# Ledger of designs, part 15: miniprotein binders against Probable HTH-type transcriptional regulator ArcR (arcR)

Target 1, 263 residues: Probable HTH-type transcriptional regulator ArcR (arcR), of Halobacterium salinarum (b0r9x6)
Amino acid sequence: MDPEAANNGEPRRITSVLNAVEIIDAIKEHRGITLQELTTELDLTKATIHTYMATLRQVGIVEQDGDGTYQLGDWFVPVSNYARNSTDLYRLGREEIDKLATQTRHTAHLVTESDGRQIVLYESMGEESVTTEYHLRMRETPRKLHTSAAGKSILAFLPEGRRETLISEIEFGTESSTPIGSPDALREQLATVRDQGYAINDEEEIHGIRSIGAPIRGRTEDVAGAVSVTAPKTRLQNAEFAGEVPALVMEAANIIEVRLETA
Short names: E, the ipSAE of ESMFold2; O, the ipSAE of OpenDDE; V2, 0.75 times the mean of E and O plus 0.25 times the DockQ between their complexes.

## First folded at step 10 (miniprotein)

Design n6 (from m1 with E10R M50R; at its last fold request DockQ between E and O 0.90; V2 from the best seeds 0.81)
Fold by ESMFold2, fold request of step 14:
Structure n6 (fold): chain B 263 residues (1-263), chain A 90 residues (1-90)
Amino acid sequence: as target 1 above (263 residues)
Amino acid sequence: SDPETLQEIRELFNEATELMQEAHELYQKGDLESVMRLVREMLRLVWRMRRLVRRLIEDSGNPELVRQASDLIREMAQIARELTRLVRDE
């Protein structure tokens, strides 16, 4: 169906904008892309794609390397900083995430939700933090909420209707999270999160990695985001994982929640 | 209302201090498994305290009362941290 000719009461969608977004996404996903690769990826002629690239280059959204490879331009750097820095959650939460990383000595995150996916707003590294390519990319890729302790904290406290809708969109058994194999298993975990006030991810996403998350609630039946701490199991032993870290994560989440509600 | 919520906060914090005292006694007897059980109970009290802080915000939003209640959460978290470290260091 033609997105610009929608007849069902939905607002029109502009195909040129959708195509430009798909091109930007393809460049990001492939970490650089050629014109030929774009013609394989998108349902557009090479002439049409060439015209898009000329326009995107003119405005600085894309750049082209000497070998013909397209990259995202610096245009995005100030725009992304503005988007992040304009949120109350980032401004009021950043310092508390730094404190949490210092107290636990591990990696702490401030996370929000957008369109059913988790977005890392801020990351702070403690003295014993371990960095991998996966952790570096975590900030670049919106992931579904069920895959992390922060995400489960958000999902658990969303309004029930929204939570059930998001659960219905999960394809269980095709994600890298193997312990959560069904909607009912996830619902049971989320009920536990609501009862105890924090979420656990114990090697569910990556073997040898564990994390604790807690919600930052918004006004009434809403959630603003989550706080989390992540570390290798060898650096975050059972007593700290079961006692100290949940306490500190919940404290940090409370401080941020209070600031949001009283700022 | 704020007076009712503040009373619940005081009662909850008294429960937390009693847990702390019991945990120290169990630690002196070497019963580390029970110390960690009480730490997990403290986590439940922290969550209940967060719910009471939210009630203060929703009722009046009185910033001094909210700050005082949040300070109690910080104290409870530090107790859980200290008790956890006693067990870890053994």
Scores: ipSAE 0.803, ipTM 0.942, lowest interface PAE 0.7, mean pLDDT 86
Fold by OpenDDE base, look of step 10:
Structure n6 (fold): chain B 263 residues (1-263), chain A 90 residues (1-90)
Amino acid sequence: as target 1 above (263 residues)
Amino acid sequence: SDPETLQEIRELFNEATELMQEAHELYQKGDLESVMRLVREMLRLVWRMRRLVRRLIEDSGNPELVRQASDLIREMAQIARELTRLVRDE
């Protein structure tokens, strides 16, 4: 009996790599983690976890503080920079995000999608930008697309089948849900985004924060990413929010889109 | 076809120019609400223009035509910005 046949038709995976990723995620989620906490979370023996941590420390993926707390190491910095720099979206978009932040004086983002979640590829801060806990969280945690203007911009222009799948996975009425009370209300908002060419998030994710996003369309019907501007409501007045910023976001998205198709 | 798409682009740009003129007239009258309505209409024109740029890319991919159309989007975005500033500074 070939022991490989027992995995219920799922493709073979290396458990040790999966466990290493779970450790990395646990460190990130807990903002540092102890060996004891890891033992409780990963259903692995303390000795096994210790060996993982020793291995991850050896390569600089994990570090250990003087109190015994494990943190993520600097290994991620050059690796993530390489991964980002290898994308056409980042290479062709970065300059337009800097320009957009300068023009609006607010925070501008370049966003891509991965598995129905938004990833911030680049952030640029304008003169009036305020570093908030929101900006930190956006860089650290891939959020579902419906939670942001950039994400809604992507979700609106995804293929219908994929869009409907992602909508079906939203638990409405939970802390992770949009203030949009139903799937149909979300569909209506996404229809408006397709009609307008931009998405708005007016205090939907965080009180006092508003955002405008526009899609960067990829090849054929696909979406490569989005451009967005985010600001405190007190700094992004209604006229600017309804006019100047949407125009500049759509312009930036168009320039990036053209560069992607002509590269 | 590229010629048909270029004609639509020219029509949209002419419409944007007319909206800019109308907005300046309304601003001179002190009708800031109507100026903001025209700014929203300009945003619709920008989106329509982006769709035409996409069509140019998909049809022939002529880089010069795509560039020219993108320059018009930039001009339209600057019009929307200018008109918004007129309303904000009042």
Scores: ipSAE 0.768, ipTM 0.922, lowest interface PAE 0.5, mean pLDDT 89
ESMFold2, look of step 10: ipSAE 0.781; ipTM 0.931
ESMFold2 (binder alone), look of step 10: mean pLDDT 80; pTM 0.749
ESMFold2, look of step 11: ipSAE 0.779; ipTM 0.933
ESMFold2 (binder alone), look of step 11: mean pLDDT 82; pTM 0.776
OpenDDE base, look of step 11: ipSAE 0.749; ipTM 0.916
ESMFold2, fold request of step 14: ipSAE 0.787, 0.800; ipTM 0.938, 0.941
ESMFold2 (binder alone), fold request of step 14: mean pLDDT 79, 80, 80; pTM 0.731, 0.743, 0.745
OpenDDE base, fold request of step 14: ipSAE 0.729, 0.765, 0.763; ipTM 0.908, 0.923, 0.922

## First folded at step 11 (miniprotein)

Design L1 (at its last look DockQ between E and O 0.84; V2 from the best seeds 0.00; counts 0 for: pae E 5.2 > 1.5, pTM E .617 < .8, other shape alone 3.015 > 2.5)
Fold by ESMFold2, look of step 11:
Structure L1 (fold): chain B 263 residues (1-263), chain A 119 residues (1-119)
Amino acid sequence: as target 1 above (263 residues)
Amino acid sequence: SDPETLQEIVELFNEALELMQEAAELYQKGDLESVMRLVREMLRLVWRMRRLVRRLIEDSGNPELVRAASDLIRLMAQIARLLTRLVRLYEKGDIEKARELAEKLKELADEIEKLVEEL
């Protein structure tokens, strides 16, 4: 963008940057992609896409396998570490997530929100943790807040105007594995979360999976993130789900919240 | 510090002690449904205490009082965990392990009483 373009009302978008982002997204979504496959998904010629790949390879954002498949390059590893490690939430929360995973023996998450989507900042796996390919993709891809206990904990404590906007963007009744059938049903769940201090997800996101989440509120009475524990239903029995795990999750969230407020 | 906030925290501490006394009676009677009701009441109490601790930090920032209140929150959460585990052991009929856990619960109740006295 030209510095003299400032105050033109609506800044000019740079198409080549948007195309590069779309290429990066396609590589991630397909877990590797060929030049020909990119031509199918983008409104660009193979020659033009090849030119983008040459530039992205030069800077290390994209790499090419010996069979011609493009992958994301190692450049992203230190960049993502820097972004995560620079947050107060990660720095002050990661030890408590490790402790929580040990105490519950299951998978614990530290979650934040960006642009209406949940982002996993840290994951710690207890002795009985089970990881699926779906769970790995969930950690790598931001998802809507209503789909998990951590996300509902965050959604419940967002400012009302923003919360209602996000609710209005949800397509109810057509999402797989989600029993929430209407905006009012979700609002009732979120009111319960605000009243009791934790959220539950009992096979609502994934059949056979349970989770408990609690909010971490920020210094401005806004939400900074959430803590959660996730486990298969067979490993997280009803008594644990109703009492023990909520207690542990709320304790971890409280410790992190106090650290954020007193640091 | 905010004297109104401190008064609310003390009242919640005393409510926690009352819940602990009821838990002892529920254990002796084997009333599992009431034990789980008590666990849910304790979790709601923990949530109210978290709100008050935040208000105390904003009002005064007295780190020793904040630490003591946060320690009580941790102890109450531990009590809820042990009560839940006690229900599971009782449901399985593992009476000896249930007795061992009840002794640990008594130790935590003693810690809560000590913390309240130090306030």
Scores: ipSAE 0.138, ipTM 0.585, lowest interface PAE 5.2, mean pLDDT 79
Fold by OpenDDE base, look of step 11:
Structure L1 (fold): chain B 263 residues (1-263), chain A 119 residues (1-119)
Amino acid sequence: as target 1 above (263 residues)
Amino acid sequence: SDPETLQEIVELFNEALELMQEAAELYQKGDLESVMRLVREMLRLVWRMRRLVRRLIEDSGNPELVRAASDLIRLMAQIARLLTRLVRLYEKGDIEKARELAEKLKELADEIEKLVEEL
């Protein structure tokens, strides 16, 4: 009996690894989790979960607080730093993000895409940057591409089939303060992004917050990532928002793109 | 060919210089809305130029040509920024700084014209 035939044509996976990831995700989502809560969420026996937690704790992936709550351990810090530092996008883009933050005096981001979600690879804070709890969460949780100027910049230049798939998965009206009202409205915005070479988010994600993003195209990929600037509307005035920041974002994106393509 | 692509880049740059001159005249008239329209048109030229830089990379990948083209993009972006700053200064009523910046923008235009003639 071919062991592949038993799983309805799905490729064989190591269940223990999947369960470990689910545990990590559960801890992250709940901002800490108890053994009892994990038992309720994962449909695993308490004894099995306890063995997972003991294993994950042994390697430092999980820690246990004095009250018995499980947290994520420091294991992720050097591993994530290594993972980020191994990317050409981060290595070649980081300095331009720092420069962009300095020039704009606002928050600048370097963003990549993974599984239709944006991942913030790097953040740089300008002198006028406002750190919000939202910005912290953006670094912790991959967001859908349509929610940000950086994400729209990526989504606009993804292969059409992949773009349309991702658009079809969007629940319009639930994810932003001023959501894009329809798939067609999003398509129109993405067409504008392809025409002008940058994306705008004017209070779409957060009321009073503006963002401008530009795509970074890769040598082997249609889109390697994006750069963006984010600021409060009160600090990013209309002229600066419509001209100066788009120019700087496109300049930064071009420099990174040239570096990626010539490396 | 790389020479053809470079010629297209130079043409886009010359178009940007024309837009800059028009923007300066409109700025003197206080038509800030029209200045910002021209800034948006310049940003479109920057994007078109980025596409041409990509073509240079894909065709020959000549580092010198790519660098030269990228420098032109930076200059165009700088012009757009300066025009935007002029608008902002005018809106703030800082006429003296606006005048100083307009003079710098003119100097930059003159420098750019020389660089384009040398390409």
Scores: ipSAE 0.592, ipTM 0.831, lowest interface PAE 0.8, mean pLDDT 86
ESMFold2 (binder alone), look of step 11: mean pLDDT 76; pTM 0.684

Design o1 (from n6 with R67L D71E; at its last look DockQ between E and O 0.89; V2 from the best seeds 0.79)
Fold by OpenDDE base, look of step 11:
Structure o1 (fold): chain B 263 residues (1-263), chain A 90 residues (1-90)
Amino acid sequence: as target 1 above (263 residues)
Amino acid sequence: SDPETLQEIRELFNEATELMQEAHELYQKGDLESVMRLVREMLRLVWRMRRLVRRLIEDSGNPELVLQASELIREMAQIARELTRLVRDE
């Protein structure tokens, strides 16, 4: 059977490319994967998977450890750097994130949206920043927008139709769900974000962690991304959290927005 | 119109300057709660100013006016920062 047959009226896609992406995702999700595990996870024969892995290894997309575990190769590093460096948001925003981290002494992020998920384009650490395993995972895994202050700031300013679509896809009351107990409670928070110009996450994602985010609007009615500051609650005092940090996050977001419009 | 937007920007900046003066007076009286109220008011002014900057971008496209208005946002953010520091250091 020609594996390229368009199934049930969907646009024709190259199945081999989709399968290669699924393999990459499986390796990343499992933090390494064996040929046997891939055979269990993918609807492909062991021989087919072996040929994929041989091909992916040849180009350096996949590597194989001495124990037979497949990992992602260094091919992604320069490619991802190129992809990031090609964005106006990263090029124009990076310096303001470094400035923001210095001014606040906390961790600052530049975030963009892709398919209803947040992608961390850049992170800068201030003098008082605490590197957690969480911050590492945020760079590796796109999260739903409602989970962070940066994401909420984007979600609040997305077109209403897109926002409502993304809200409808949230599974409330699951372990992965925010303390936001309902779609209506989320809508109310997003309305507050639109009114005040910044989002707050006070221990909503991680206990003892606070964040403040502000949107960066694009040339169109669309949101280009967000700026955020994240810190432990013990280091981000209530006055600083309610005053200085929101002001600086909004300033940084405005500078980046102006640069995007004038570039 | 651009002149109307510029007038609104000037009015917001004047309001921010008045808030800064009031906050210093309240701080000298030891009324830190009222200082924090004025910090929150300053944040509202910063957001209003950002919306006016966006309007300038969309309507005028004059980069010099956009930059001048953005400098006012910087000044307003610095006021909020200063006032927050006054409350934190006590």
Scores: ipSAE 0.744, ipTM 0.914, lowest interface PAE 0.6, mean pLDDT 89
Fold by ESMFold2, look of step 11:
Structure o1 (fold): chain B 263 residues (1-263), chain A 90 residues (1-90)
Amino acid sequence: as target 1 above (263 residues)
Amino acid sequence: SDPETLQEIRELFNEATELMQEAHELYQKGDLESVMRLVREMLRLVWRMRRLVRRLIEDSGNPELVLQASELIREMAQIARELTRLVRDE
C-alpha cells in the first residue's frame, strides 16, 4: 500500500539479497570462511554479517562448523540437481557424453552458458581418465568462456554483440597458463573455431591439460552449449588430439543438436 | 531446398570416401604426415556436413532426412578415427 513506490526507471534493487549472494559466493570461493575473513572481503560490519549468517543458517543455506567456519548447507544439493536435470540439454545430451567418454577413453563434458560463464551440466569418465582435486574444484566455479575449449566453442557462436561484450570484460595477460594476450588474439581463435567447427585448448587453462570442444547450436540462432573432451597431455597423443578427438567431439555435438531440434 | 541440400550431402560424402582411399594409399607408402593432413581435411568435411544438416533442419526439419545426414557424419568421424589410429600405432 505505497502507491509512490512505483518504479520510474530501473527496478529498485534489494541490497540485502545482493549481500546474501555475495556471502554465499565468498563461502564457496574460500572453501569455508570465518566472520573475520568476511569482514575483509565485504564492505559490511562484523555485526551486520553475523545477522546475515544467522538468517542464512535459519533457512539452511549456511552451516557453521565447530571451529566457527561457515560452510554452504545441504539445501543446495537438491536445488542444483533439480536445476540441472530440468534442462533439455542435460536430458538429451548425457547419453552422448557417456558414449564420447567411452570412445575417446577420456573425460567428456556437456557444458552450457549462463551469464557469460560456463556451467558443466554433465561429466563422464572414460577408462583412461585421470583427474586431480584441482580439476574437480574448477567445475565448482563458473569460469569465463575463453578459458576452455568448450567455452570458446560457445563464445564463437554467440551473437556478435554478446560475444564482443564478453570479450571486453576479459583481463588479458594476467593468467600465466594462457597464451591469449589480447582481445584481437582471442578474436582470431574464435574466427578459426567458426571456420573449422571445433576449438582447441592446449595447456591454455592448466599446464599439462589439453581439450577439444565443439558447439551445440540452439533451435534459433542462439547457442545451447558445447561438448568437450579433456585429458592430460601425457595420456592423449598428438595424432588423437589433432584428428580422432575433434571428429568424435563434432559428431557428438551434431547428435545432441539434432535431438534438441527433433525431440 | 531439400533436394539441393541432399545433392550437396551426397557429393561431400563421396569426397570423404575418396579422401579415405587416398589416405590409405599414403599410409602404405609410410607418408604419415600426409595421412594426418588428409585427416585434417576430413575434419573440415565433417564441419561442412554439419552445416548442411543445419540447413535441412532450418528448411523442412524433416526428421528422417536429418537423421540420414547425421549418420553420414558418424561414418566420416569413424573414418577419421580409423586413420588416426593407423598413424598412432606406428
Scores: ipSAE 0.777, ipTM 0.932, lowest interface PAE 0.7, mean pLDDT 86
ESMFold2 (binder alone), look of step 11: mean pLDDT 80; pTM 0.741

Design o2 (from n6 with V39I S70T; at its last look DockQ between E and O 0.77; V2 from the best seeds 0.00; counts 0 for: pTM E .797 < .8)
Fold by OpenDDE base, look of step 11:
Structure o2 (fold): chain B 263 residues (1-263), chain A 90 residues (1-90)
Amino acid sequence: as target 1 above (263 residues)
Amino acid sequence: SDPETLQEIRELFNEATELMQEAHELYQKGDLESVMRLIREMLRLVWRMRRLVRRLIEDSGNPELVRQATDLIREMAQIARELTRLVRDE
């Protein structure tokens, strides 16, 4: 009896690779993890986990501190740089993000979508930019698309079936829920984004923070990513928020889109 | 069709030029409310132009038309920036 046939129609996967990813995610989520904590979190024996950690440590994916806490190793740095540098979006967009940050004097982002989540590919800081712990976390943790102006700009222009699937997965009315409050209110906002060509987040994610985002379409009907500007409400006045910044964000997104299509 | 898209681009160029002139005149008069209206109209033109750029790329890929449209978007963005700065500093 082939034990592989008993798993409920899911495609065959290498369990050891999945477990290694779960270990990496656990280390990142906990900002370091002990062997005991891993044993509690994972349905694996302590001896098995120890063998995983020894293997991951051998290749530099994991490191162990002097107190026994496991951390992520420097292996990720060149690998992530390679992965980012291999994308046309990053290569063709980076300069326009630097220009946008300089022009607006605020923080500019280049964002891509992966499995219904936003990934920050690049960040540029303008002269008036405020580095917050939030900005650091945005680069470390993929967020749901509805949580940011960049994400909403992507979500608005995704194929309808995919958009509706992602909207159906949003838990409204929870502490982590968007201030938008309902699926229909989100659909209305996304319709407005399609009509005007940019998304706004006015204190929706963080109190006192505003952002504007515009989509970058790819060679297919698919969205390649987004450009956004983010600033404190005290530094991004209503006139700039309603005029200058949307115009510059759409300009930057257009330049990147043209480059992607002509490359 | 490419001819229809080209005609629509020309119409947007004319509309943008008219808005730029009107915005300059209104700015000189100190009519900030009307300037803010024109900024919103320029944003609509920017989005319409981006959609036309995409259609051009998909249909003909004419590099000169794409360049002209991109240059117009830049010009509109700079005018919106200038007008916004004026409204902010007053």
Scores: ipSAE 0.719, ipTM 0.900, lowest interface PAE 0.6, mean pLDDT 88
Fold by ESMFold2, look of step 11:
Structure o2 (fold): chain B 263 residues (1-263), chain A 90 residues (1-90)
Amino acid sequence: as target 1 above (263 residues)
Amino acid sequence: SDPETLQEIRELFNEATELMQEAHELYQKGDLESVMRLIREMLRLVWRMRRLVRRLIEDSGNPELVRQATDLIREMAQIARELTRLVRDE
């Protein structure tokens, strides 16, 4: 399907906007990129890319440093803050995430779903939290839902048709996947999540890291997001991992869910 | 109805309190494996309470009744914390 093609009832898409988005994505993925590298990535000519960069620089979306490398500009900072702060989930949930981090002493997250990927809306650090550069980078990249306890909580409560579509898009049995080796194994985990009300990630994503997540359900048998707590295994022992943390995570998710319903 | 749903939630909370008492007795006997089993039962009660809270919201959304039910969920989480302390570091 041609993005600029038009027919009755469907608005025409503008290719230059799509190209600009691809350029922005490439800059982010490479953490800075040159015109030559963009030519390799996008199959656009240098002249064409240079024209896009001139426009994007004029508005502050892209900057060029002294060695010719393109970076994302400051324009995104206030825009992203506005987008996050405007969501009901963030506004009604952030205080509960702070409380959860305090109560568990670990890292707590508020997570939403967009196009089958998890987005961290808010993170709060408890007294025993540990954050690495790797974890910060993971927050900058939307991840598939099966990779975390928060994501599995969302996936488990999506409508069945949507859930099965997302499962079909997972490449099982690769180094880029979790230890979950098959669609049926994932479906069994998700059924357990629906039965017990919370999801477990016990060293499945990163060795030595544990997490617990619970869904924040929406009004129409859908899901608005999830709450989670994450910690190194050495700091989140079996009793807390199997007992109080699931209870606290479910309680936080309940409060946020209630607030969404009454907003 | 709202009053019936809230009553079911209170009954689940009372059941959680009974589990707490049973867990204490088992702890005094040194049966920590059974205490862990009761903690898992407690978590299932919390999930059932969340499902009833959602029914209360869907039936009327009465702010005071929802607030009361949410307070009971919070108290349930505190009970789970207390049960966890019984088995911590033993």
Scores: ipSAE 0.711, ipTM 0.893, lowest interface PAE 0.9, mean pLDDT 84
ESMFold2 (binder alone), look of step 11: mean pLDDT 74; pTM 0.663

Design o3 (from n6 with R51E V53I; at its last look DockQ between E and O 0.89; V2 from the best seeds 0.78)
Fold by OpenDDE base, look of step 11:
Structure o3 (fold): chain B 263 residues (1-263), chain A 90 residues (1-90)
Amino acid sequence: as target 1 above (263 residues)
Amino acid sequence: SDPETLQEIRELFNEATELMQEAHELYQKGDLESVMRLVREMLRLVWRMRELIRRLIEDSGNPELVRQASDLIREMAQIARELTRLVRDE
């Protein structure tokens, strides 16, 4: 069967490319995957999967461990570095994130949006920063915008139609859901973000962790990204959390915004 | 217009300067709660200044005016930091 059969009015896509992406996603999600597990996860024959894995391994996208587990290969490292380095946001923002981390002594992030999810472009660690397994996972997995101060900063300033679409896709009351109990409560928080110019997460994502974020607006009404600072509640005192950090986050966001708009 | 936006920028900076002076007086009185109120007010001024900078970029794109306004944001942010430190160190 020609794998190129256009199914039910969807735009023609190359099924083999989609399948390769699904394999990559499966490897990442499972933190390594066997051929047998892939056969269970994907609607493909074992022989087909084996041919995919042989092809992906040939180009270094996939590697195979001595136990037969497939991992992602080093191919992604230079490619992802190129992709990141090609963004004006990263090029113009990186130094301000380093400065922000130094000034706050906490962890600073540069975040962009892709398909309603946040992508961490850059992280800088201040002197008092605590590396958590969570911070590592944030770099590896795009999360929904409502889950972080940076994401809420972006979501607040997205076009209303897009914002409402993304809010409608949130499953409230699930384990993965924000402590924000309803769509209306989220809308109210986002209205506050638009009024004050920054977002706050006070233990909303992780117990004992606080974050402050500010949007970086683009040349259009579009949001280019956000800047954020994240710290343990025990290290980010109420006065600092309510004053100094918001000021510094907004300053950093303004510097990056001006650079993007004047470049 | 650029002249109108520049006038608003000057007014915001004057307001920020007045807030700093008031906060210093309140700090000398030991009214830390009122100092933190003024910090929050300063943050609102910083946000308003960012919106005015955006208007400058959209209207004329004069890089010197944008730079000058951005320098004022830095000064306002520094005021907020200073006032916050005063409250924290007590």
Scores: ipSAE 0.720, ipTM 0.904, lowest interface PAE 0.6, mean pLDDT 89
Fold by ESMFold2, look of step 11:
Structure o3 (fold): chain B 263 residues (1-263), chain A 90 residues (1-90)
Amino acid sequence: as target 1 above (263 residues)
Amino acid sequence: SDPETLQEIRELFNEATELMQEAHELYQKGDLESVMRLVREMLRLVWRMRELIRRLIEDSGNPELVRQASDLIREMAQIARELTRLVRDE
């Protein structure tokens, strides 16, 4: 007998591919993982996981350290570069992010959205930039849109139905020393972003970190991404944060937006 | 249409230059909080300029006109930088 497609006419899903993706995600999340740890994270036997590891190692997706810990392999480096370099947003925006980092002397980001989460496409560090866990998080971990100025810039310009859905999924009051406390507080911030053209994150995500972001919109009312500048509060004075930096961020966002819309 | 949108762009940039002059007068009086209020108004004009540029793209998409309008945003951003630095330096 020939089984029909699963669910509402959707094609059947291949479980082994889903399991391989879960393993890859677990390795990334734990920054390396042992077989034993995988058995506690996944609903798979140790023998089954070992078979996945053997296959993933053969193709170079997974490597094993001398202590038995599994890491993601170098296979991902050229693949991720190809995926990023192929996007119009990255190709048309990266130079402007470099200029912005130079102008502000701080860290600048080019950000896009995928499935309600922000993805850092490019980061440029100005002369006064310092490495922080915030920068690492921005580069490696897709976060919800409300957690950053770039993300709020995107969220503010998503279609209303989608924006409201994403807001409904947020657990408020779980972030830094100055968290956004409620959906209505976020909606007010997003309305301000739509009115003024830029978003502010002033220690809302991480104590001592402030950022400014602006949207990069597409041809229709949709949004392609955002530009942002981030710095420790002690290195970005209030006047610059309120005046100069928003101006430069919006200028960069305009240039990239124009390039995208006229390409 | 391009001529109508370009006229709005010119009027908006004239507003920006008037804000700059007013901010300098307030600076001479030592009213730095009002200078920063006018800088924030300048930022709102930048945002309105971005909306006019999108209209210019929708109307004709003429690359030279769009670039010229984007150059005005650059000038307005430099004005905001200069006014911000006056306040900071005090």
Scores: ipSAE 0.776, ipTM 0.925, lowest interface PAE 0.8, mean pLDDT 86
ESMFold2 (binder alone), look of step 11: mean pLDDT 77; pTM 0.691

